VH-VL binders against Rusticyanin (rus). Designs and how they scored, part 5

Target 1, 147 residues: Rusticyanin (rus), of Acidithiobacillus ferridurans (p0c918)
Amino acid sequence: TWKEATLPQVKAMLEKDTGKVSGDTVTYSGKTVHVVAAAVLPGFPFPSFEVHDKKNPTLEIPAGATVDVTFINTNKGFGHSFDITKKGPPYAVMPVIDPIVAGTGFSPVPKDGKFGYTDFTWHPTAGTYYYVCQIPGHAATGMFGKI
Key: E = the ipSAE of ESMFold2; O = the ipSAE of OpenDDE; V2 = 0.75 times the mean of E and O plus 0.25 times the DockQ between their complexes.

## First folded at step 1 (VH-VL)

Design f06 (framework fv_fezakinumab; at its last look DockQ between E and O 0.60; V2 from the best seeds 0.00; counts 0 for: pae E 9.6 > 2)
Fold by OpenDDE, look of step 2:
Structure f06 (fold): chain C 147 residues (1-147), chain A 120 residues (1-120), chain B 111 residues (1-111)
Amino acid sequence: as target 1 above (147 residues)
Amino acid sequence: QVQLVQSGAEVKKPGASVKVSCKASGYTFSDYYMHWVRQAPGQGLEWVGWINPETGGTFYAQKFRGRVTMTRDTSISTAYMELSRLRSDDTAVYYCAREIYGSGYYMDVWGRGTLVTVSS
Amino acid sequence: QAVLTQPPSVSGAPGQRVTISCTGSSSNIGAGYDVHWYQQLPGTAPKLLIYYNSNRPSGVPDRFSGSKSGTSASLAITGLQAEDEADYYCQSYDTSLYGWVFGGGTQLTVL
């Protein structure tokens, strides 16, 4: 379920990410990892995800890990999703991405002065995955990343 | 100052294609979505679609899919909208408009419009 | 015809207060998407008048105000002036149509 958060709460949630940044990659280690991803922050020109202040970074996550994902919609006035799939780019404007192996689904539009967030748990097997936004046009224009 | 300069009026026959240009200046072209909106004579505003100048990605209104093509040339900060298989009801003023993404998805700067007349 | 419904016309005398309604549905305004307003003077391109439901861009006088509630939005103009005679359009996003939508427009006449 989607919940609301204030800016200070969002800042606190961002600190919970357990990844380490190197270039355009965020590397996670251990049996349990915590990924905190946000939709486009104010100042970004186009739809994108942000993890550790990186735009659509590649996430390196150990296979078999327990992945707690926190997704925050910081984009005022529009919805987003953070969904995981084995389907790689390119994505259609009207994406029909199947299957989604884990994810948030569509977020409500955040209320004025508030942010939206939700959590889910994912257990990846070995392989390549992608995180995408299923809002029409978003993934097609670059709102996705590799896992 | 931010400015969108559109190409001149066009007169086309039914079945033809038209390509309207929109040159942006006064800001970083690739940092804003470019929308196209049309207005038939005496009618309201109708959204056609948008383009991501950075990636070239597009999103069209359902009504125009298969008939509209939006492109851009980043080297000259110019967006293009091409509409094919023109019909008389495509007669309208076509506007390009810049979107401030992430701030409510509104169009803060508009071109002056390009009249496209379709008549036999 | 338009997804967002506006009255086709409103009128008022100079100095009066007028309101323009913008009625949507659960798939746009009711879904939480913001409403924006544009003013179109005769023979000119639309101009942004209100953004994020109630915010005024620089240069827009405080006589113009916007609000949103439920599935509807409203534009209010106080101290009506002759120069306010124009067409006004509300705009939002519709999830069912997967696109930006405009109201049908309201012609404001200053008597």
Scores: ipSAE 0.022, ipTM 0.684, lowest interface PAE 5.0, mean pLDDT 91
Fold by ESMFold2, look of step 2:
Structure f06 (fold): chain C 147 residues (1-147), chain A 120 residues (1-120), chain B 111 residues (1-111)
Amino acid sequence: as target 1 above (147 residues)
Amino acid sequence: QVQLVQSGAEVKKPGASVKVSCKASGYTFSDYYMHWVRQAPGQGLEWVGWINPETGGTFYAQKFRGRVTMTRDTSISTAYMELSRLRSDDTAVYYCAREIYGSGYYMDVWGRGTLVTVSS
Amino acid sequence: QAVLTQPPSVSGAPGQRVTISCTGSSSNIGAGYDVHWYQQLPGTAPKLLIYYNSNRPSGVPDRFSGSKSGTSASLAITGLQAEDEADYYCQSYDTSLYGWVFGGGTQLTVL
């Protein structure tokens, strides 16, 4: 279920990410972690995800952690999704990504200074995952990252 | 100064292929999407597709899917559009256009266009 | 085959104000996608005129303005000059086509 946020509310949500940045990696620790991902924050290229103000970073998350994910679509004029899969790149223009282990589905397009966001909880097992946008063309052109 | 310099006019027969080039200068080529837009004589603008020069990923308008291929060579900051199985109604000026910031919003810099004529 | 509908032509006397409409649908402008405008002077490539509905790039005079409401957008030109005689295109994104779409173009004649 998608909720709406104003820009000040979005900025407050972004600050709740519990990761630590090192280069192009965001590292999480502890039993419960909070990942806050955005689609195309101001100043970032289209199409991209941002976590902790890094473009498409690698996320390092402890196996067995409770992962609370907040996804915010800040890309004025576009819809996006944030979906987690074991299927790695490269991605087709019309993606066939199976399985999707957790995710958001397609967001509303931002309107009238309001941005759509949603949350989900995920319990990863050990291994490599990817986060991707399933809008056709987006993952194929770089809207993904590694977990 | 940002510039897009396109290859010269081409004359092709029906059934052939054409590959047009667009050389970028004055900015970091891999950070911005490149669009291709065509304009048939006396007609309006028609979007063909885009390429992300960073990844080489592409997305094509449905009308051209299966006939168009967009590529790039980052070492010379050049994008390419190839259109195959040409028909007379593919006669048009083909423009490359840069998308500001890679956001997918608008095309801020255009090439001068490449006339492709398809005739026997 | 334009997805966005523009009047084929408009005209105005020097110094007048004219408006060019751009009508879309629920899959493009009505879905909240922004509208951008391009000017194409005779014999030249298009150039960006208005972006994000109402913003002007550097070098575009403030007599050009844009707006968007519902499923439609408009370009307004005040203080018409002979050099404004050109074709004008609106552009947006369409969810059903997964692509960038242009209006059919509007030929502006300065009388």
Scores: ipSAE 0.007, ipTM 0.621, lowest interface PAE 9.6, mean pLDDT 87
Fold by ESMFold2-Fast, scan of step 1:
Structure f06 (fold): chain C 147 residues (1-147), chain A 120 residues (1-120), chain B 111 residues (1-111)
Amino acid sequence: as target 1 above (147 residues)
Amino acid sequence: QVQLVQSGAEVKKPGASVKVSCKASGYTFSDYYMHWVRQAPGQGLEWVGWINPETGGTFYAQKFRGRVTMTRDTSISTAYMELSRLRSDDTAVYYCAREIYGSGYYMDVWGRGTLVTVSS
Amino acid sequence: QAVLTQPPSVSGAPGQRVTISCTGSSSNIGAGYDVHWYQQLPGTAPKLLIYYNSNRPSGVPDRFSGSKSGTSASLAITGLQAEDEADYYCQSYDTSLYGWVFGGGTQLTVL
């Protein structure tokens, strides 16, 4: 299920995100929402997620919307995941953050100038969620954001 | 120029705790992960753990969990490693080392090391 | 024990070539993780020598080169000089340990 993209293709995919930036929050509107998240874009601390060039931003999504998520691992030589949970921080260092409501599983490690990406669809109900990386230690050291 | 300046040598008894400091300068402290690596006399390098100075989040090698605590003070650009319940085999030089922004896992700048001697 | 395997020592005469191997497994180098090399002169902290398998930091002479293939990496030093006498460590990341791992180190002796 993982596809591969070059860096110019990654940049084009990042522009498909439908959110609007306000401070450290990305706000989405409408019945269909497209979230495009990258793991460790050049210029960002390791490990982090980037949406709209914001590090680990809060994502504000209308309850009941259909959310199409694209996740791209841009971290040369390293694997990541993008998984959604109702469980908030603090996170344990061990591999499983339960429960997971939607997500990607572990990405391939980028090689030969190609970056792995995958898509999934999520149908949130009202409530607070978090997106996290399930590589042990990553969420514990800050690789997560709020929804 | 980027520098990491560590605290001076420590001599401790078994069962005591030690706290080593690492003061950073020449870069934005919160933008880079800080690793701690130790080296027993005449032995190789051993990774202890890392801290994200922006969030204070930490991750430790399994061997040190329950005995090591890493913290930072962003107002003085200083990272700390505290090791408790010391044993004679904790005798080592303890290094702090910076992981370059966005690199993911190589350490480009190292402190000069702090010798911790544990003896009775 | 060290997760990455290096020979404990290598030796050469001035002007000669030596190579230092770094052998990993499917959970680190074999999983695609890159290899970095550090030089530790006697009584000093380690210094970054090679990063991302084969890249040299500014100031590192081109006598030092690195390569990676399969589950292993190699550091080559040509035109050996007395000042190359040091310990050399390889480093990668291990996905089963979820942490940074070092080789056991190789002591290079030059005449």
Scores: ipSAE 0.052, ipTM 0.677, lowest interface PAE 6.5, mean pLDDT 86
ESMFold2 (binder alone), look of step 2: mean pLDDT 93; pTM 0.949

Design f07 (framework fv_fezakinumab)
Fold by ESMFold2-Fast, scan of step 1:
Structure f07 (fold): chain C 147 residues (1-147), chain A 121 residues (1-121), chain B 111 residues (1-111)
Amino acid sequence: as target 1 above (147 residues)
Amino acid sequence: QVQLVQSGAEVKKPGASVKVSCKASGYTFTGYYMHWVRQAPGQGLEWVGWINPWSGGTFYAQKFRGRVTMTRDTSISTAYMELSRLRSDDTAVYYCARDSSGWYEEYFDYWGRGTLVTVSS
Amino acid sequence: QAVLTQPPSVSGAPGQRVTISCTGSSSNIGAGYDVHWYQQLPGTAPKLLIYGDSNRPSGVPDRFSGSKSGTSASLAITGLQAEDEADYYCQSYDSSLSGSVFGGGTQLTVL
């Protein structure tokens, strides 16, 4: 279920990401990890994800950790999704990216100064994953990152 | 370098329409919302509306709804604002300005130099 | 007229401090929306001076600072210089209008 947040609430949620930045990688540690991702955050190009002030960073997450993901759509006029897959790039312009192992599905389009956000919990096993947007053309034009 | 280059000054009669252009360079045109802001001589800044260059989606201030149309041409990275049924009090400098993000009315980090539109008999 | 209220003018001498106020309401600044400031030199387009209440873009001297409290914001200019003579505008978002709103502008004269 998608909830609505005001801009000050979005800014507060972004500060809850528990990762540490090193170059183009955000590294998480511990038994419980909180990832906060935004779609097209202020200062970032369309289409892109932002995590911890980085564009489409590689996320390093301990196998076996409990991962709480918050995804916020901050892109007014556009829907997005944050979906996790084992399928790597390249992606087709009209992708049906299968299988999806965890994710949000499509967000509402932001309106009236409100932003849609949702949470999900993911329990990764060892391996390489990708986070992608399922809106046609978005993953194909770069809206994805590596896990 | 980011640049927004606007079309030249226009002189129009009351009742006419004017179409102002704003050509963007130095960044991904479809990655940022474009806003239009006007300023009457000796007066303050007044927000007109925005266009999302990726989708073509628009939103206009209530004062201008029914008279303003915003469009874009992605092949030449150019945004347009057309204002119809011009009145003398539409005389103003019209600016295009890049929104820093996809957030609602966050702030305008780059501005065009402005296009003076004069409406007189 | 203008949704945000600014004094129409302010003046100071070189080296002095001036402040410019920006007063809003519960639907804009009072709702927690950020305040941004623009400097407009005579005959030019506005330039971003302060964003997100208190942040400076690259190239803006630390003599310029912003603050926000309740329904109002303030721009402070210290060590005033002749080149600071300009119009200054505050801007926020208004939830009842679903759009950007500007202050009426303040003319700064350096005497």
Scores: ipSAE 0.014, ipTM 0.584, lowest interface PAE 7.1, mean pLDDT 87

Design f08 (framework fv_fezakinumab)
Fold by ESMFold2-Fast, scan of step 1:
Structure f08 (fold): chain C 147 residues (1-147), chain A 122 residues (1-122), chain B 111 residues (1-111)
Amino acid sequence: as target 1 above (147 residues)
Amino acid sequence: QVQLVQSGAEVKKPGASVKVSCKASGYTFTDYYMHWVRQAPGQGLEWVGWINPYTGETFYAQKFRGRVTMTRDTSISTAYMELSRLRSDDTAVYYCARDLEYYGSGSYFDYWGRGTLVTVSS
Amino acid sequence: QAVLTQPPSVSGAPGQRVTISCTGSTSNIGAGYDVHWYQQLPGTAPKLLIYGNSNRPSGVPDRFSGSKSGTSASLAITGLQAEDEADYYCQSYDSSLEGWVFGGGTQLTVL
């Protein structure tokens, strides 16, 4: 279920991402990995994901690790989702991207200075994945990244 | 390097409309929100609204809803603010300002245009 | 009508220290939103002076510092110089208004 965060709580959550930035890639290591993704941080183009202050970065995660994902919708006026799929781009506007192997579902729209966030746990097997937004048109216009 | 160049001063009659431009250079125009802030003579700063140059999405302060329209032209990296049904108390310097935020620090305006004086008088 | 309250004026002698307060409420500073400060010299656009409560942009002297506590923020200026004469504005975000709000401004006079 979706929880609410104030802006200072969002700041604190963003700093809990355990990855290391190298170019346009965020690399994770260890048995437990914490990914913190935001939907459209201020100053970033709509639509996009941000991880570690990088736009739609490639995430490099060890196969077999336990991945704890926190997703925060910071985009005023819009809902978003953070869903993981094996299907790569290009994405059609419709129909919906399928199959989804793990994810959040649709977030609430930010209101009254509160931002919706949720957590889920994912256990990746070896392979290439993508994180995408399932809102119609969003992935088609660039709201996705590679894992 | 970053510059925001605004259009020149305007004198308008009550009831008219004015359209102010803000041409950006020195950065990727579509990567940063653009805000508009006004300042009446001898008064403080008042936030008007923002536009996302990538999408064209806008959001306006409640006081200006129904009278203000913000647009952009990505081919020339220019943002516009149009204010209609002008009143004498709309006389102000209108600034465009670039929005930059990192790690949830709250939006702040790191670069400002020099301002456009709009005078509304009979 | 300003949403954030600042004293209309403050004065100090060269070399002295002054502080400018910015008082908000539970819907802005008290809700945890950051406070930013701008300096406006006569006849010019505002310039970013402090962002994120206490951070200085490149080129801003360390004589300028910011702090935040509860529903209020403060800008401190040490070693006052004549060129510091300007209007100073605080800014935050207000959740009830769903927008950015400014203080009424403080005119600093160096006498």
Scores: ipSAE 0.006, ipTM 0.531, lowest interface PAE 13.1, mean pLDDT 85

Design f09 (framework fv_fezakinumab)
Fold by ESMFold2-Fast, scan of step 1:
Structure f09 (fold): chain C 147 residues (1-147), chain A 123 residues (1-123), chain B 111 residues (1-111)
Amino acid sequence: as target 1 above (147 residues)
Amino acid sequence: QVQLVQSGAEVKKPGASVKVSCKASGYIFTGYYMHWVRQAPGQGLEWVGWINPNSGGTFYAQKFRGRVTMTRDTSISTAYMELSRLRSDDTAVYYCARGGEYYDFWSGPFDPWGRGTLVTVSS
Amino acid sequence: QAVLTQPPSVSGAPGQRVTISCTGSSSNIGAGYDVHWYQQLPGTAPKLLIYGNSDRPSGVPDRFSGSKSGTSASLAITGLQAEDEADYYCQSYDSSLSGLVFGGGTQLTVL
């Protein structure tokens, strides 16, 4: 279910991400990690994801960790999703990307001053994953990153 | 209390690079975006871009992409803007200005502003 | 040319009311983005005068006010004083440019 956040609440949530930035990679450690991802933060290109103010960064997560994901849609005028798949690029415009192993579904479009966010928990096994947006055309035009 | 102190005036030849500094004091440097705005003599204000001092993340106006680089040094609360391949029409006063601290943190308003650094590009 | 349109100059006598317009489009002010106003006295850096369409920073007198309607915003100055002689700039965000935009500036002359 989607909840609403104000501008100050979005800022506070972005700071809860437990990762460490190195170049264009965000590395997580420990048995419980918190990933906070946004869709199109101000100043970032449409369409893109941001983690720690990095566009579509590679996320390195320990296998077997409990991963708590918070996804916030900050993109005026558009819905987005944050879904995890083993299928790598390239992505077609249609149909939707399958299989999806965890994710959010489609977000509401932001209203003036209010932004939709949701949480989910994921327990990755070893392997390569990708986070993608399922809105038609978004992953095909670059809205994805590697895990 | 909150203050932005910029480096002194520079005179450069066309094709050179210039690096302007902006030292912040009186607030938590990493809590606010830093913006750069320029003003050519007798002209209006033109936004150049922003840097997030906490992450080092940057965003530049389309006109300056490929020529501008923004960096910061958190140990001395200083932001930098470097503009390369200078042309005579880059002659301007370059301001740093503190942005907001929330989701719209990069979109202004700007308060305070530095006093500006005049960059003159002349052969 | 500036993305937001301001008159290049406006003038008034002491005690008068003057209004400075800032005209945008559907991709900026018309899209609901806030308008901020700056005052630039000769030889100085700009100073924040109005933020969030109509709010005043501490120290800005109440004779300065801002408003927004449709694709436009206005700065009103009542009880005009000689020290108000300055350049005034509006600022917003433009979604089509994905960037911050300024008006061309208005020079206020106190006659």
Scores: ipSAE 0.000, ipTM 0.546, lowest interface PAE 13.5, mean pLDDT 85

Design f10 (framework fv_fezakinumab)
Fold by ESMFold2-Fast, scan of step 1:
Structure f10 (fold): chain C 147 residues (1-147), chain A 117 residues (1-117), chain B 111 residues (1-111)
Amino acid sequence: as target 1 above (147 residues)
Amino acid sequence: QVQLVQSGAEVKKPGASVKVSCKASGYTFTAYYMHWVRQAPGQGLEWVGWINPDSGYTFYAQKFRGRVTMTRDTSISTAYMELSRLRSDDTAVYYCARSLWEGFDYWGRGTLVTVSS
Amino acid sequence: QAVLTQPPSVSGAPGQRVTISCTGSSSNIGSGYDVHWYQQLPGTAPKLLIYGNSNRPSGVPDRFSGSKSGTSASLAITGLQAEDEADYYCQSWDSSLSGYVFGGGTQLTVL
């Protein structure tokens, strides 16, 4: 399930995000949207998600849209996940956050200059969601954002 | 030049608390996790936990939860580990170590904590 | 209670090759988490010897190499020298414990 990319390939994938930045929010439009998220992208702090060159931004997605998510782990030395939940912060260190409604599961740790990435499709109903890393402690220390 | 300078050896009675310091220099203190690792005499390495010096948030190994507290002071680039309700089997050298991506790349020289009655 | 299993000791003569194994499980090395290796000389702090399975920090000779396969990793030392006599530890991340775990350590004796 997990594929591998070099850093230049990661940069190319990041530009496929269809969102529009407004302050600390990335807004998506249309019937199909593409969210590209990276874990600890070079230049971003550990632990954090990057979406559209923003740290842990709020994502605004039209209800009923088909959401294609690409998640890339660019953090050498650590696994991460990108999982969607209705449960909001604060997050405990343990146990694992649940329920999750969609997500990637744990990524491989980057090796040999290659970064693991995977895709999933999600069809949101109206409501507030959060994207979180399920490595215990990561969401508790800020590795999450609002949808 | 990255340096981690730790406080000196401590001798404590069972039930006491000990607070070990680790002063960082030669890099941006808030950009790296600070870990604490201990080693009992003649034994192996045991990870205690980490602190994010930027946020102040901490994560501890399950064995130490409820007894360990990690803090930092960004104004003096210093991390602290306090272990309470000491037992004789807490006797160990306690190391601070820096990590981001490439394992624990710089270590302090260690602080010997002896717990005896 | 080491989560990663290493042999307690290994020995070799100068110029020989030795290999130190590190056996994990599906929750750590088997899940793809990187393995790091540390060298600890008597009376000193550990020193990072190999990171990210097979990478050497500046100043570490190329006679030290790391590899990983399945649920296990190995540290190989070729051209063994007297100054290699030390304890060696592997380390990885364990997803079920959500924490760093170390091997029990291997004492290398150069005879």
Scores: ipSAE 0.006, ipTM 0.559, lowest interface PAE 11.1, mean pLDDT 86

Design f11 (framework fv_fezakinumab)
Fold by ESMFold2-Fast, scan of step 1:
Structure f11 (fold): chain C 147 residues (1-147), chain A 120 residues (1-120), chain B 111 residues (1-111)
Amino acid sequence: as target 1 above (147 residues)
Amino acid sequence: QVQLVQSGAEVKKPGASVKVSCKASGYTFTDYYMHWVRQAPGQGLEWVGWISPYSGGTFYAQKFRGRVTMTRDTSISTAYMELSRLRSDDTAVYYCAREDFYGWGSFDYWGRGTLVTVSS
Amino acid sequence: QAVLTQPPSVSGAPGQRVTISCTGSSSNIGAYYDVHWYQQLPGTAPKLLIYGNSNRPSGVPDRFSGSKSGTSASLAITGLQAEDEADYYCQSYDSSLSGFVFGGGTQLTVL
């Protein structure tokens, strides 16, 4: 289920990401990891994801960790999703990217000064994953990152 | 374009209440939060609270809880702030101000202010 | 007392640069909340000058700039002009108060 937050509340949620930034990579450690991702933060290009104020960063997560993901859609006028797949780029405009191993589904479009957010938990096995937006064309035009 | 037109100056006695209006035009009234900010003569800006014109939901600064009530009328794109049990130190210019497009928490358009004078 | 601390006054001559500071804490500026700046000319309502730490609304000259670091923010005005004489306020959000907060204001005098 999607909840609503104002942008000041979104900024507070972004601070709760447990990763450490090095270049264009965010590295996580420990048994429990909290990833906070936004879709198109103010000032960032459409379409893109932001983690720790980095556009589409690579996320390094310990195998076997419990990953708690918070995804916030800050893109006025558009819905987005945050879905995890083993399928790497390039992505076609259609059909939809399958299989998805964990994710949010489609967010509401922001309105009334409120932004939709939701949480999910993921338990990765070792390997390479990608986070993608399932809106047709978004992953194909760059809305994805590597895990 | 975007305009916020406020009601005229008021003079009240201590213990009375005052209701200030703010009529919006030039944009979709229900798409933006409306805030109220006051400024005592020669003093700084002080935030009072906000209302969502869409839902009617409100949030007030702790200092004003129990004395302030914010409402709106979507049919005439007007927001209201009522302050009760007035004290002399409530003398101030009261502004309505629109929160920005994304909800950054900035106030991008302001009314011209309504002077409320509380004196015996 | 204001939650965000600004110097009460600053002054400069035409053409010079001035900087106005805004000092907060871990519950506001230090908690990832953006800082916004307002200009208030005598007898007028405040006008948004800078939003989201460093962005200018349409119509604001590029000689006005904002920055944020740690628990503090700063407004820089270069090429001072007589018409810049005004009060300047910073504003943010405070999580412990669950509300919006303003600095005490800085009166800029252009000599």
Scores: ipSAE 0.007, ipTM 0.545, lowest interface PAE 9.1, mean pLDDT 86

Design f12 (framework fv_fezakinumab)
Fold by ESMFold2-Fast, scan of step 1:
Structure f12 (fold): chain C 147 residues (1-147), chain A 120 residues (1-120), chain B 111 residues (1-111)
Amino acid sequence: as target 1 above (147 residues)
Amino acid sequence: QVQLVQSGAEVKKPGASVKVSCKASGYTFTGYDMHWVRQAPGQGLEWVGWINPNTGGTFYAQKFRGRVTMTRDTSISTAYMELSRLRSDDTAVYYCARDFPYSDYGMDVWGRGTLVTVSS
Amino acid sequence: QAVLTQPPSVSGAPGQRVTISCTGSSSNIGAGYDVHWYQQLPGTAPKLLIYDNTNRPSGVPDRFSGSKSGTSASLAITGLQAEDEADYYCQSYDSSLWGSVFGGGTQLTVL
């Protein structure tokens, strides 16, 4: 279920990300971590993800952690998704990226100053993952990051 | 009251650099991206780029890449645009403008502009 | 050259209606990006007049309205007044350029 938020509420949610930035990497610690990602946050290029004020950063998550992900679509006029896969780049424009191990599915399009957001919980095993947008062409043109 | 106050007019020779400032007040400076737009005498508006004052992240229009640098100083709520290797056709009024975050890069508040004249 | 196409000038008499067009392409207006309009009075900075195709900021008179269809947008001004004499610019976002784009501007003369 998608909920909606105003931009000031979005800003408050972004501040709940528990990661620590170093270069283009956001590192998390502890048994429970909170990742807050935005699609095309104001000031960031289309298409991109923003996490902790970084464009498409690498996310480092402790093995065995419980990961609570909040995804907010702030791109007015466009839908996006935040889906986690073991499939690495390069991504084709078509077909769809499979398999998806966890994710949001497609967001509503922001309208009337409201932005859709949703949460999911993910329990990763050790390994390399990627977060991607499943809208055709978006991952192919750079809307992805490494976990 | 939201206000953007820009630095005064500049006269430069070809090959020089110019740095224009834009001081924000009346709102949370780091909460809104800042655009830079120029207008040559008798011509239309031309987008130069934007900066995210919270992160310092920037994006520049293709025409200006390699010559423009945008920065900010959050302690004094001021954004800067520096344009290097100036040519006579860089003569223009340079505006800073606050991003309207609920729109596709609309700009709701504008500075009064800084005239930069490039002549020999 | 501007990315969005506007007529260079338009004119009308007081009380009349004028329409200013803004033509884009598949990478901007045609891709679904919203169109904004700015009014620039002589010697002043631009002022936001219409945002998101049809919406007026507080303080903008009902005489100004916007619309969008396909790859184009239009600004309509009804009940023309002398103080409407200004340059008008449309603006959108272009996904292929990853940035904001403007129309060439339209000079409105109130005769």
Scores: ipSAE 0.005, ipTM 0.529, lowest interface PAE 14.8, mean pLDDT 85

